# Ledger of designs, part 10: VH-VL binders against Iron-sulfur cluster assembly protein CyaY (cyaY)

Target 1, 110 residues: Iron-sulfur cluster assembly protein CyaY (cyaY), of Azotobacter vinelandii (c1dj52)
Amino acid sequence: MSLTEARFHELIDDLQQNVEDVFEDSDLDVDLENSAGVLSVRFENGSQLILSRQEPLRQLWLAARSGGFHFDYDEAGGRWICDASGDSLGELLARVTLEQIGEELEFPEL
Short names: E, the ipSAE of ESMFold2; O, the ipSAE of OpenDDE; V2, 0.75 times the mean of E and O plus 0.25 times the DockQ between their complexes.

## First folded at step 4 (VH-VL)

Design b14 (from b1 with light chain S50Y; framework fv_miptenalimab; at its last look DockQ between E and O 0.12; V2 from the best seeds 0.00; counts 0 for: pae O 9.2 > 2, placed apart)
Fold by ESMFold2-Fast, scan of step 4:
Structure b14 (fold): chain C 110 residues (1-110), chain A 121 residues (1-121), chain B 107 residues (1-107)
Amino acid sequence: as target 1 above (110 residues)
Amino acid sequence: QVTLVESGGGVVQPGRSLRLSCAFSGFSLSTSGMGVGWIRQAPGKGLEWVAHIDWDDDKYYNPALKSRFTISRDNSKNTLYLQMNSLRAEDTAVYFCARIYYGSGSLFDYWGQGTTVTVSS
Amino acid sequence: DIQMTQSPSFLSASVGDRVSITCKASQSISRYVAWYQQKPGKAPKLLIYYASTLQSGVPDRFSGSGSGTDFTLTISSLQPEDFATYYCQQYYSWPYTFGQGTKLEIK
C-alpha cells in the first residue's frame, strides 16, 4: 500500500533529522545542508552522501560514492529497507560512511 | 568556476554517425550526486532532453533517441561524450551539455555554449 | 510522458511591468519544476528550481510558485535584460520534459 504524500513527507523529514543528529553528535568534521527536499553530508575528504525523496515511488534515495540506493518504507517493521539488498537504511549509512572516510558510526533503527 | 565546453558538431549526411564531446571543469563526475547530460534545440524550436549520465555510470535516455544515441564519459579527462548514429534531418539542432547536481535539488544548473549539428544531403 | 504546457506562448510587456508565465503539467509533479531563461544565440540559464527556489546569482525580481499541476514564474519589475524566451521543465519522472516556451518581447 502506498503512503500518502503527507505521511511520506513526515517520515522523510523525521528520518533526515535523525541522520543529521547522528552526524552532528559525532566528532567528524562534516558539512550538513538540508534544502529543497535534499539532505547532503559533505566529508572533509570532499566526498559526500545525499538523501533525497523520490515522490512517484514513495522512496528515499541515498547517493554514495559507491552508488545509488533506493529504500521502501516497511510499515510492519517501522523502518526503511533497500529494495535491492534488503539492508536497512541505518546499516547502509554505516557501511558507506566507513567506505568513504574509514570511520564507524552507529545509526538508530531508521 | 564551473565551465562546460561542447565540441564535435558539424555538417553530416543522413545515415552517418557523429560523436560530440563536452569538456568540463570546476567539478568531478566522480562526486556522488553529480551528473552531466545533453539537451538539444532544433532551429526555432524548444528544448529536448537527450540523455544524461550520473556519477555511478547509470545512463538515462530519451526513449525516442535511445536506439541511436549512446552517452559515455572519461573521468580522467573530465569529458562527456554523445555518440550519435543513423543521423536524420530531424536531429539538426544545437546540442548543449549541462551539469546535474542532485545535492542542491536542482537540474541543469550550468550549461555550455552548445555545438551545432546539421544533418543534410 | 508528462506534458508541460506554457501560457501564454507570446507576451508583450514594458520595462517596469509585473509579468507572469504559467506552466501546467498533465499530471501531478509535486514541486519538481525548474524555470530557464534563454536569450537569442545563448544557452539556457537556470532561474528557479523546486518550484520556488531561486538559483544563486539570479535577481530577486524573479520568483516561482505552485505545486501539483499548476506553476507560475513571476518577474516583479521587468528590466531590459529580461526580454527572452522562458521554459519550464519537469524533473519528477523520466523522460524529462520541457514546456514549449514563452517568448517575452518588448511592447
Scores: ipSAE 0.231, ipTM 0.794, lowest interface PAE 3.3, mean pLDDT 88
Fold by ESMFold2, look of step 5:
Structure b14 (fold): chain C 110 residues (1-110), chain A 121 residues (1-121), chain B 107 residues (1-107)
Amino acid sequence: as target 1 above (110 residues)
Amino acid sequence: QVTLVESGGGVVQPGRSLRLSCAFSGFSLSTSGMGVGWIRQAPGKGLEWVAHIDWDDDKYYNPALKSRFTISRDNSKNTLYLQMNSLRAEDTAVYFCARIYYGSGSLFDYWGQGTTVTVSS
Amino acid sequence: DIQMTQSPSFLSASVGDRVSITCKASQSISRYVAWYQQKPGKAPKLLIYYASTLQSGVPDRFSGSGSGTDFTLTISSLQPEDFATYYCQQYYSWPYTFGQGTKLEIK
């Protein structure tokens, strides 16, 4: 059964909180903002990550320096999966964070 | 200060082509989560989204215009283009250039003053 | 395509009045509505997005409300600079579409 509107928003809220927690627990100086359903992570070097929700598609969108990545929720596996590559959200977040600021972070719940 | 300035409007005959330009400053289209696009307004009418292009070169078009209009950019000049082919009288409008910032909700938050296109014999 | 139907098309009011403009979507669009102000000969200016979030630099006499299909822009005490045309816009799905506009004129 496809995601309901309420389930979709719950899943996005959960992942955004997890991302905020990872950055807040790190030693990195980042500016976190969550407003209007969008999470922005701005790094000290001026680059950023933006996690937004695309409700009509039931997708999470990640805007990184290298490009835009679109994720579907795999209910059976319990993970957000990139529709183009099959990478998990956690794998992609780790990759783009390393690319943008040279720091290794893990996103173990994603 | 974010600014956008359109140019290239004019009077053209039906069936002809025209290319609009938008020079912008105060932001870079290379920045993650940035986009820039075109909205038009026919005389005495409301607003119509035409197309936009994102920092990663993804392009989105109004389906009604997709076959005739092409959006492109030159990041080295901070310039957005709209190529309009096979122009019709219904394309007569003021064409605005506007910025999209996905970090604030994927909205047109800054607009240029517009350039006027008139398609007439 | 999602149609946005705006009411009224024309509104006459006096300085100090409270006015409301409504916008109805042809299908649910959650909270993905923006409101713009446009003065004659000028480009639109973003006022409100995500139904109720005020854009930076916009006076707090402007407010937005609604979700689903019915949305409202309210100006709590009209000022002389508020006489303009107002547009709603959905950004739930492409193509983005705008309401036909509400012209707010001095009474």
Scores: ipSAE 0.422, ipTM 0.826, lowest interface PAE 2.7, mean pLDDT 91
Fold by OpenDDE, look of step 5:
Structure b14 (fold): chain C 110 residues (1-110), chain A 121 residues (1-121), chain B 107 residues (1-107)
Amino acid sequence: as target 1 above (110 residues)
Amino acid sequence: QVTLVESGGGVVQPGRSLRLSCAFSGFSLSTSGMGVGWIRQAPGKGLEWVAHIDWDDDKYYNPALKSRFTISRDNSKNTLYLQMNSLRAEDTAVYFCARIYYGSGSLFDYWGQGTTVTVSS
Amino acid sequence: DIQMTQSPSFLSASVGDRVSITCKASQSISRYVAWYQQKPGKAPKLLIYYASTLQSGVPDRFSGSGSGTDFTLTISSLQPEDFATYYCQQYYSWPYTFGQGTKLEIK
């Protein structure tokens, strides 16, 4: 079943909060900004990650230095899955974080 | 490979209108974190930000030019436009099209070669 | 609007020299500063962003430093191809603004 607008918004809000929590709990020097459905993660080296809500598509988009990724919510697994690779958001975030700052960080709840 | 190519420049009289185009490839403006904008440079002068548009179709303008200039896009053609109305002599410049990538901090990381606009009577 | 004031406007140097260009912001902008290089008849080229991060493909003789209001672009050892005009830019807030430029000429 397709996500309702309300549920989609709630899922995105929760997701972005979880991402923020992971970074805040880490030892990484990051600048976090969340506004209007866009979560920005800026690393010390100036690179950043952009997680944005795409309401018309019911997707979460991730913009990283290596490219853009689109995630669909998997109801069965309760996770966001990349439409291209099948990877979870947590896996992608871990990968791009490592690529951008050389630090290993896990996103087990994503 | 990212490329941007401007066109539409020329010589026009004051008060006239002109529309610039920027055809880009190697990226999509529909991709999160992407933007495309215009930066101009008067002869022998520095750089001036004009306007840009992002993947959410949000438009940002230099306040000094907002009343006369309009930025738009055609995603099906990967083309950016700049509609310039009520042109003035001080609008004479090379107009560059450039990509903005949020992954690197929303900077102009790729530029076109520019198209020249000359406003003279 | 945030003003970016570069100094000097003109700089003469020789190959092998160490040179520095400064940019002062009218207010604190953290590290949201970029540096561009522009050669005659060409588009600007991004060199440095976030004050000190080197753009991919840019020689490491280029470096940036600073935070708050004062920023510096440094070329450790000038090469012939480095003679150009350089611009700083802030992207802390709208509208984006550039410094007036520094023309680096051969002595």
Scores: ipSAE 0.007, ipTM 0.646, lowest interface PAE 9.2, mean pLDDT 92
ESMFold2 (binder alone), look of step 5: mean pLDDT 91; pTM 0.928

Design b15 (from b1 with light chain S50W W94Y; framework fv_miptenalimab)
Fold by ESMFold2-Fast, scan of step 4:
Structure b15 (fold): chain C 110 residues (1-110), chain A 121 residues (1-121), chain B 107 residues (1-107)
Amino acid sequence: as target 1 above (110 residues)
Amino acid sequence: QVTLVESGGGVVQPGRSLRLSCAFSGFSLSTSGMGVGWIRQAPGKGLEWVAHIDWDDDKYYNPALKSRFTISRDNSKNTLYLQMNSLRAEDTAVYFCARIYYGSGSLFDYWGQGTTVTVSS
Amino acid sequence: DIQMTQSPSFLSASVGDRVSITCKASQSISRYVAWYQQKPGKAPKLLIYWASTLQSGVPDRFSGSGSGTDFTLTISSLQPEDFATYYCQQYYSYPYTFGQGTKLEIK
């Protein structure tokens, strides 16, 4: 509701590109696919991270091995915040990546 | 191979309740990014979304049906349910269950063959 | 609710024809449109999603286009197995809504 359609798409496109860049810049052997509004990251061990936009709710959803996380955009803070835990998207991405493949990655403010 | 099979349809009188089941295989609703839902089709008419449930047990309903219908699942049986209360003649339809995989960005990529519900008189 | 209106509701064509079916949304829905094929007595089959993305296993004679309010499903060279009813669906906003359907029959 707080986001216009154009703003929501701009924010999701930007964050998906930033996440893609982090993995591309890493030395990790990952399979990246950005198609139909969904960014998927497949690791060597076969597990995935999926970032999808949920237009009806104006949310970003993250699916990880350990669970699913739904994010609302906090315009004042300029970042995506998990609606259950209050954690930032960057913090959660770093945590689930470490949990799934044992590698530490640093994500920018997202 | 992904399969979904609906059951529990039949002929019921107005005002009664009925529970539909959908047994699925080839995927688990406990898997991140998976969802499963119900779509119905009245005789000779088009498709109408009823409800769906996600791997996190989040539930989404057609507002026109929310007060009378409840979606649920049993992961130990790989089964989806639709509890339908206060049935009306307008609920007469074939009820399909279908999978949603958020990882592909698509909706309703695999469907069952449907089960028929007839609400008479 | 977002209304999806298909045109035509009924279409006669011959094998080998190029046919197009149009779907109009009552408000802008970006690219959140899927297309389904349904044969008599059968469940629908997903053909296209994200307005123009072809589902795996679907022949490339099927294509989708459009954004905003106007969407088109095209079959470039109609085959005998393509005679069916086609539905568009928006998934931009709850509740999800479908078009009324287009019945494609042999001439």
Scores: ipSAE 0.033, ipTM 0.727, lowest interface PAE 5.7, mean pLDDT 86

Design b17 (from b3 with light chain S93D W94Y; framework fv_miptenalimab)
Fold by ESMFold2-Fast, scan of step 4:
Structure b17 (fold): chain C 110 residues (1-110), chain A 121 residues (1-121), chain B 107 residues (1-107)
Amino acid sequence: as target 1 above (110 residues)
Amino acid sequence: QVTLVESGGGVVQPGRSLRLSCAFSGFSLSTSGMGVGWIRQAPGKGLEWVAHIDWDDDKYYNPALKSRFTISRDNSKNTLYLQMNSLRAEDTAVYFCARIYYGSGYLFDYWGQGTTVTVSS
Amino acid sequence: DIQMTQSPSFLSASVGDRVSITCKASQSISRYVAWYQQKPGKAPKLLIYSASTLQSGVPDRFSGSGSGTDFTLTISSLQPEDFATYYCQQYYDYPYTFGQGTKLEIK
């Protein structure tokens, strides 16, 4: 099912804020930049994670060193779910963060 | 306003090396989520992905070509390179460079016109 | 290694026809399919990404559908400029692989 534009923007804003909060509360030295629905997380080693709002598809897209991942909102579960693997956004963010910088972070609200 | 222009193609003998260049403008490989790669097309055949490089300098190769081809970039010149070694007749193709933007999830959204490599005696 | 197989390899059609091209993946690739149009002597042009999302500037007579292993590109009313070769591509896993191409010819 397609979300309304207003609901989709609300959900994306909420998840991007949640991701920012997790990184800001971590002991990691990261640079955060959020502009027009694109959240960039730059790590100390120079690598990045990018979370982008994709309005035509009503999806969140994550770009990591290991590749790109796309998420649909699961209204019943209240979570963003990877359309390829079925993993939650939080599970995949934890995996790519560990993979990319060797640090364990949890994203329990995602 | 995004442009990619390939150069360096030509006729080469089997076993020789050749370096292709792709000059791009309208974007930077330093931009988060950007990538640029090479796709080739043999005469009368389909498309084959060769390699690409991401904004953080991670390199991805077609396993069939990894031992002979090396991708690199020079951010100060906005230029992408493909170093091709031990060339074979089956490497004869038009070589395209194309942009990837992971921030939008687009693959190969802008392409150059291609440069022709002919490996022949 | 994911194999992409297109059907048909050749398609003859007339202006105004509705045409469909199918692409089958050797394993499930979710929505990670792009479609390209290539005219003789030219570089490919991105038409569709994520199986069904139309690239900016592409006419709305083009549409894509499918998920998993079966994908379809449809042109609802063929125009003279649409006679070209069409390729599907998976970007679910490395190496990235393309279909063999479908050539649309004037009947």
Scores: ipSAE 0.015, ipTM 0.638, lowest interface PAE 6.9, mean pLDDT 85

Design b19 (framework fv_miptenalimab)
Fold by ESMFold2-Fast, scan of step 4:
Structure b19 (fold): chain C 110 residues (1-110), chain A 122 residues (1-122), chain B 107 residues (1-107)
Amino acid sequence: as target 1 above (110 residues)
Amino acid sequence: QVTLVESGGGVVQPGRSLRLSCAFSGFSLSTSGMGVGWIRQAPGKGLEWVAHIDWDDDKYYNPALKSRFTISRDNSKNTLYLQMNSLRAEDTAVYFCARIYYGSGSFYFDYWGQGTTVTVSS
Amino acid sequence: DIQMTQSPSFLSASVGDRVSITCKASQSISRYVAWYQQKPGKAPKLLIYSASTLQSGVPDRFSGSGSGTDFTLTISSLQPEDFATYYCQQYYSWPYTFGQGTKLEIK
């Protein structure tokens, strides 16, 4: 609905920090860059995940090798849900990470 | 209007090298989430992905072709390149360049050039 | 690699017919499939992405459905310009793989 600009950025800042924490706590050798609201995760094999924000749409966007995904915030569930598939952000992050590098990671509710 | 135009194809002998170019307009490869790549089609056969490059200069290759092919770009000229080395008869195909836009929920090819023909024969 | 198999490889139909082309993935790919139309001597044209989303400018007689491993492209009422070869492509996992193609010919 009407996420304010401030609330939108607060939610995504928190989300990006949680994602960074998962990768930092993992045994994976990854390069993390958070610049201008874009979080980039680069894996050893050269592939990457990009989390960007689309403020006019109030959406979070994820780019992975297998596809691009757009998420709307579900206030009732307190989590980001893919507008195409209905999957949660945490579910999609785990899936694309497994696909790109063969490693299983557990993501919190995002 | 998004436009991609391939060039550089021709007839070459086995073992030689060839560089293909793709001039594009209507978008910038420096835009976050943007990518461009090469897809080929042998005579009478289906489509095969070759390689692509994204806005961050990350390069992705078909594993069967990685040792012989190199993808690169020149953003100042809005041009994509494919360097093909040690060419074989099975590399004979029409080579298409196409756009990928990651941020739009796509890792498919939304705009294509007309293709340039590479024939490898003695 | 994920293998994409199209059925049928060849389809003969008449203008006005409703036709369906199927595409089967060797493993679950969710909705990450695109459909392309290619006319002889021309580049492929994107018709559908994410299994069922029409590309802008594509006539609404084209529709896509399916998820997981089984996908269908449907043309509700064939027009003369629709006789072409159709390809599915998965973008769930690298490398990108295409179906072998379905050639749609006039009866």
Scores: ipSAE 0.000, ipTM 0.556, lowest interface PAE 11.3, mean pLDDT 82

Design b20 (from b1 with heavy chain I100T Y101L G105Y S106W L107Y; framework fv_miptenalimab)
Fold by ESMFold2-Fast, scan of step 4:
Structure b20 (fold): chain C 110 residues (1-110), chain A 121 residues (1-121), chain B 107 residues (1-107)
Amino acid sequence: as target 1 above (110 residues)
Amino acid sequence: QVTLVESGGGVVQPGRSLRLSCAFSGFSLSTSGMGVGWIRQAPGKGLEWVAHIDWDDDKYYNPALKSRFTISRDNSKNTLYLQMNSLRAEDTAVYFCARTLYGSYWYFDYWGQGTTVTVSS
Amino acid sequence: DIQMTQSPSFLSASVGDRVSITCKASQSISRYVAWYQQKPGKAPKLLIYSASTLQSGVPDRFSGSGSGTDFTLTISSLQPEDFATYYCQQYYSWPYTFGQGTKLEIK
């Protein structure tokens, strides 16, 4: 295991706060809920993005209308990388946001 | 304890409609991250996903079935429904309801025992 | 749609045997496969998710392995109650699809 439990929680808390800040700073009407390591972003059209920590796997999971994506932390790059596609978390968040609501958002540092 | 119990199955003639119910307990669809769906199994065949509804009332359908089937819920009764219209012989199956959790992306952790739908003329 | 193909479709074995069932995805699905056990007249029961994580309450003689396109369910020492049909399911992308099933029978 490359990540301790404490560091994993810290990294997840930091990325979820970053995502919340991006949506709050946007002019989009979204409903944000963050509870026990699960961040939910609800859009006006009723669809959601859900970011949840998976502690046994040391992964971040993203659920979007188009499907599910799982991320491993890349120590060397300091970022979360999709284990299927190799895309960064920020790249995938931008893509699924555009797909679900037609809006372009950037997630710097993700 | 998580339980799901299906009802409403029976014998119907082709072209008719039938509504299935699934009464669940031990969780609420009002809880963020919860979802429930329908999976069917024709006699002697494998499992086929039918439809899914999540805590936000987002609905997803097997593309082959979406024109004839409608999923809905009543959170006050902890009940899931499947409205099946224009039934065909190929819809003969046991219909299961099952739960999914946050981060599961629809693997099903608890299943009901199923209700049998037979479409015959 | 992602197709899931199980091999073999039928397997005969004796109590105490080690048996393996394989599941092949038509494209890479990383680790996003679940395995279910179904006994005649009963609902499916979740055994394994995320390719190798054992569901709570499932005996440790069951194990899963694999990633990408090839996945295996192994029963290390077959018990009488293990004779059943087994299904894999991918949850990498919708629509979520199941394998055709593997029926495990007494030899």
Scores: ipSAE 0.014, ipTM 0.612, lowest interface PAE 7.0, mean pLDDT 84

Design b21 (from b1 with heavy chain Y101R G105S S106Y L107F; framework fv_miptenalimab)
Fold by ESMFold2-Fast, scan of step 4:
Structure b21 (fold): chain C 110 residues (1-110), chain A 121 residues (1-121), chain B 107 residues (1-107)
Amino acid sequence: as target 1 above (110 residues)
Amino acid sequence: QVTLVESGGGVVQPGRSLRLSCAFSGFSLSTSGMGVGWIRQAPGKGLEWVAHIDWDDDKYYNPALKSRFTISRDNSKNTLYLQMNSLRAEDTAVYFCARIRYGSSYFFDYWGQGTTVTVSS
Amino acid sequence: DIQMTQSPSFLSASVGDRVSITCKASQSISRYVAWYQQKPGKAPKLLIYSASTLQSGVPDRFSGSGSGTDFTLTISSLQPEDFATYYCQQYYSWPYTFGQGTKLEIK
């Protein structure tokens, strides 16, 4: 079954809040902005991560310095999975954060 | 509705500078998720991305052009700029401005009509 | 960078013909390709996004198909206003890249 618009928005809001919490709980100096389903995380070195919802596709998109990644929600696993690699959102967020700023962060299963 | 209108093109000699403007309406670049950029097209050739800027003032450049071109904006005027320095014959092109929106699309959904830059001695 | 290669570069056809233009990505881009139409002297116009989703206001004689590395734009019954240059663009990964274009000419 396809996600309804309402459930898709709830899932995106939850995951973006969880991501914000990880960065806020870190000792990193980051600028967080969340508006219209777009969460931006700007690092001290000027680079950023952008997490955005794609309503027509029912996906979450992540833009990082190294590239773009796209995630489908796996209902059975309760997590977002990259449609190209099969990696979880949490795994990819940790990897691109380490790549861009050299910091190792732990993300929950997202 | 969304509109974008380019201006500032003309004929310039090699080595000179030129500043292009793009006046837009129907959206604000201060809105999270919004971006606007420049795409150029040399006579009889295809499309080449030049640069874009987003709501947070992050600037993205075609690596071949980064040293000579600077993108900027004036939110009070809803205007995008492209400062082009050290112009070369290969910069001769029509320059389009276009909108990109994170969260809805990552392709160019609205385009201006273009402004022509000719670099000739 | 992901390279986008269109085939053919030039295509001659008559009104009423079915025409297809192909676009090949140098690596898998899933469904993240857009198609643009550009008429002489005009700005590009978005036709299709997500490989097969028709932009609002675009006639249904236009269709897109494909996934992964191979994509096709089809016009089922060519009209006089369709003679134009067509471009594909990938938006899977940064930097975004365009194909070289296909010019559709009157026979």
Scores: ipSAE 0.006, ipTM 0.588, lowest interface PAE 9.3, mean pLDDT 84

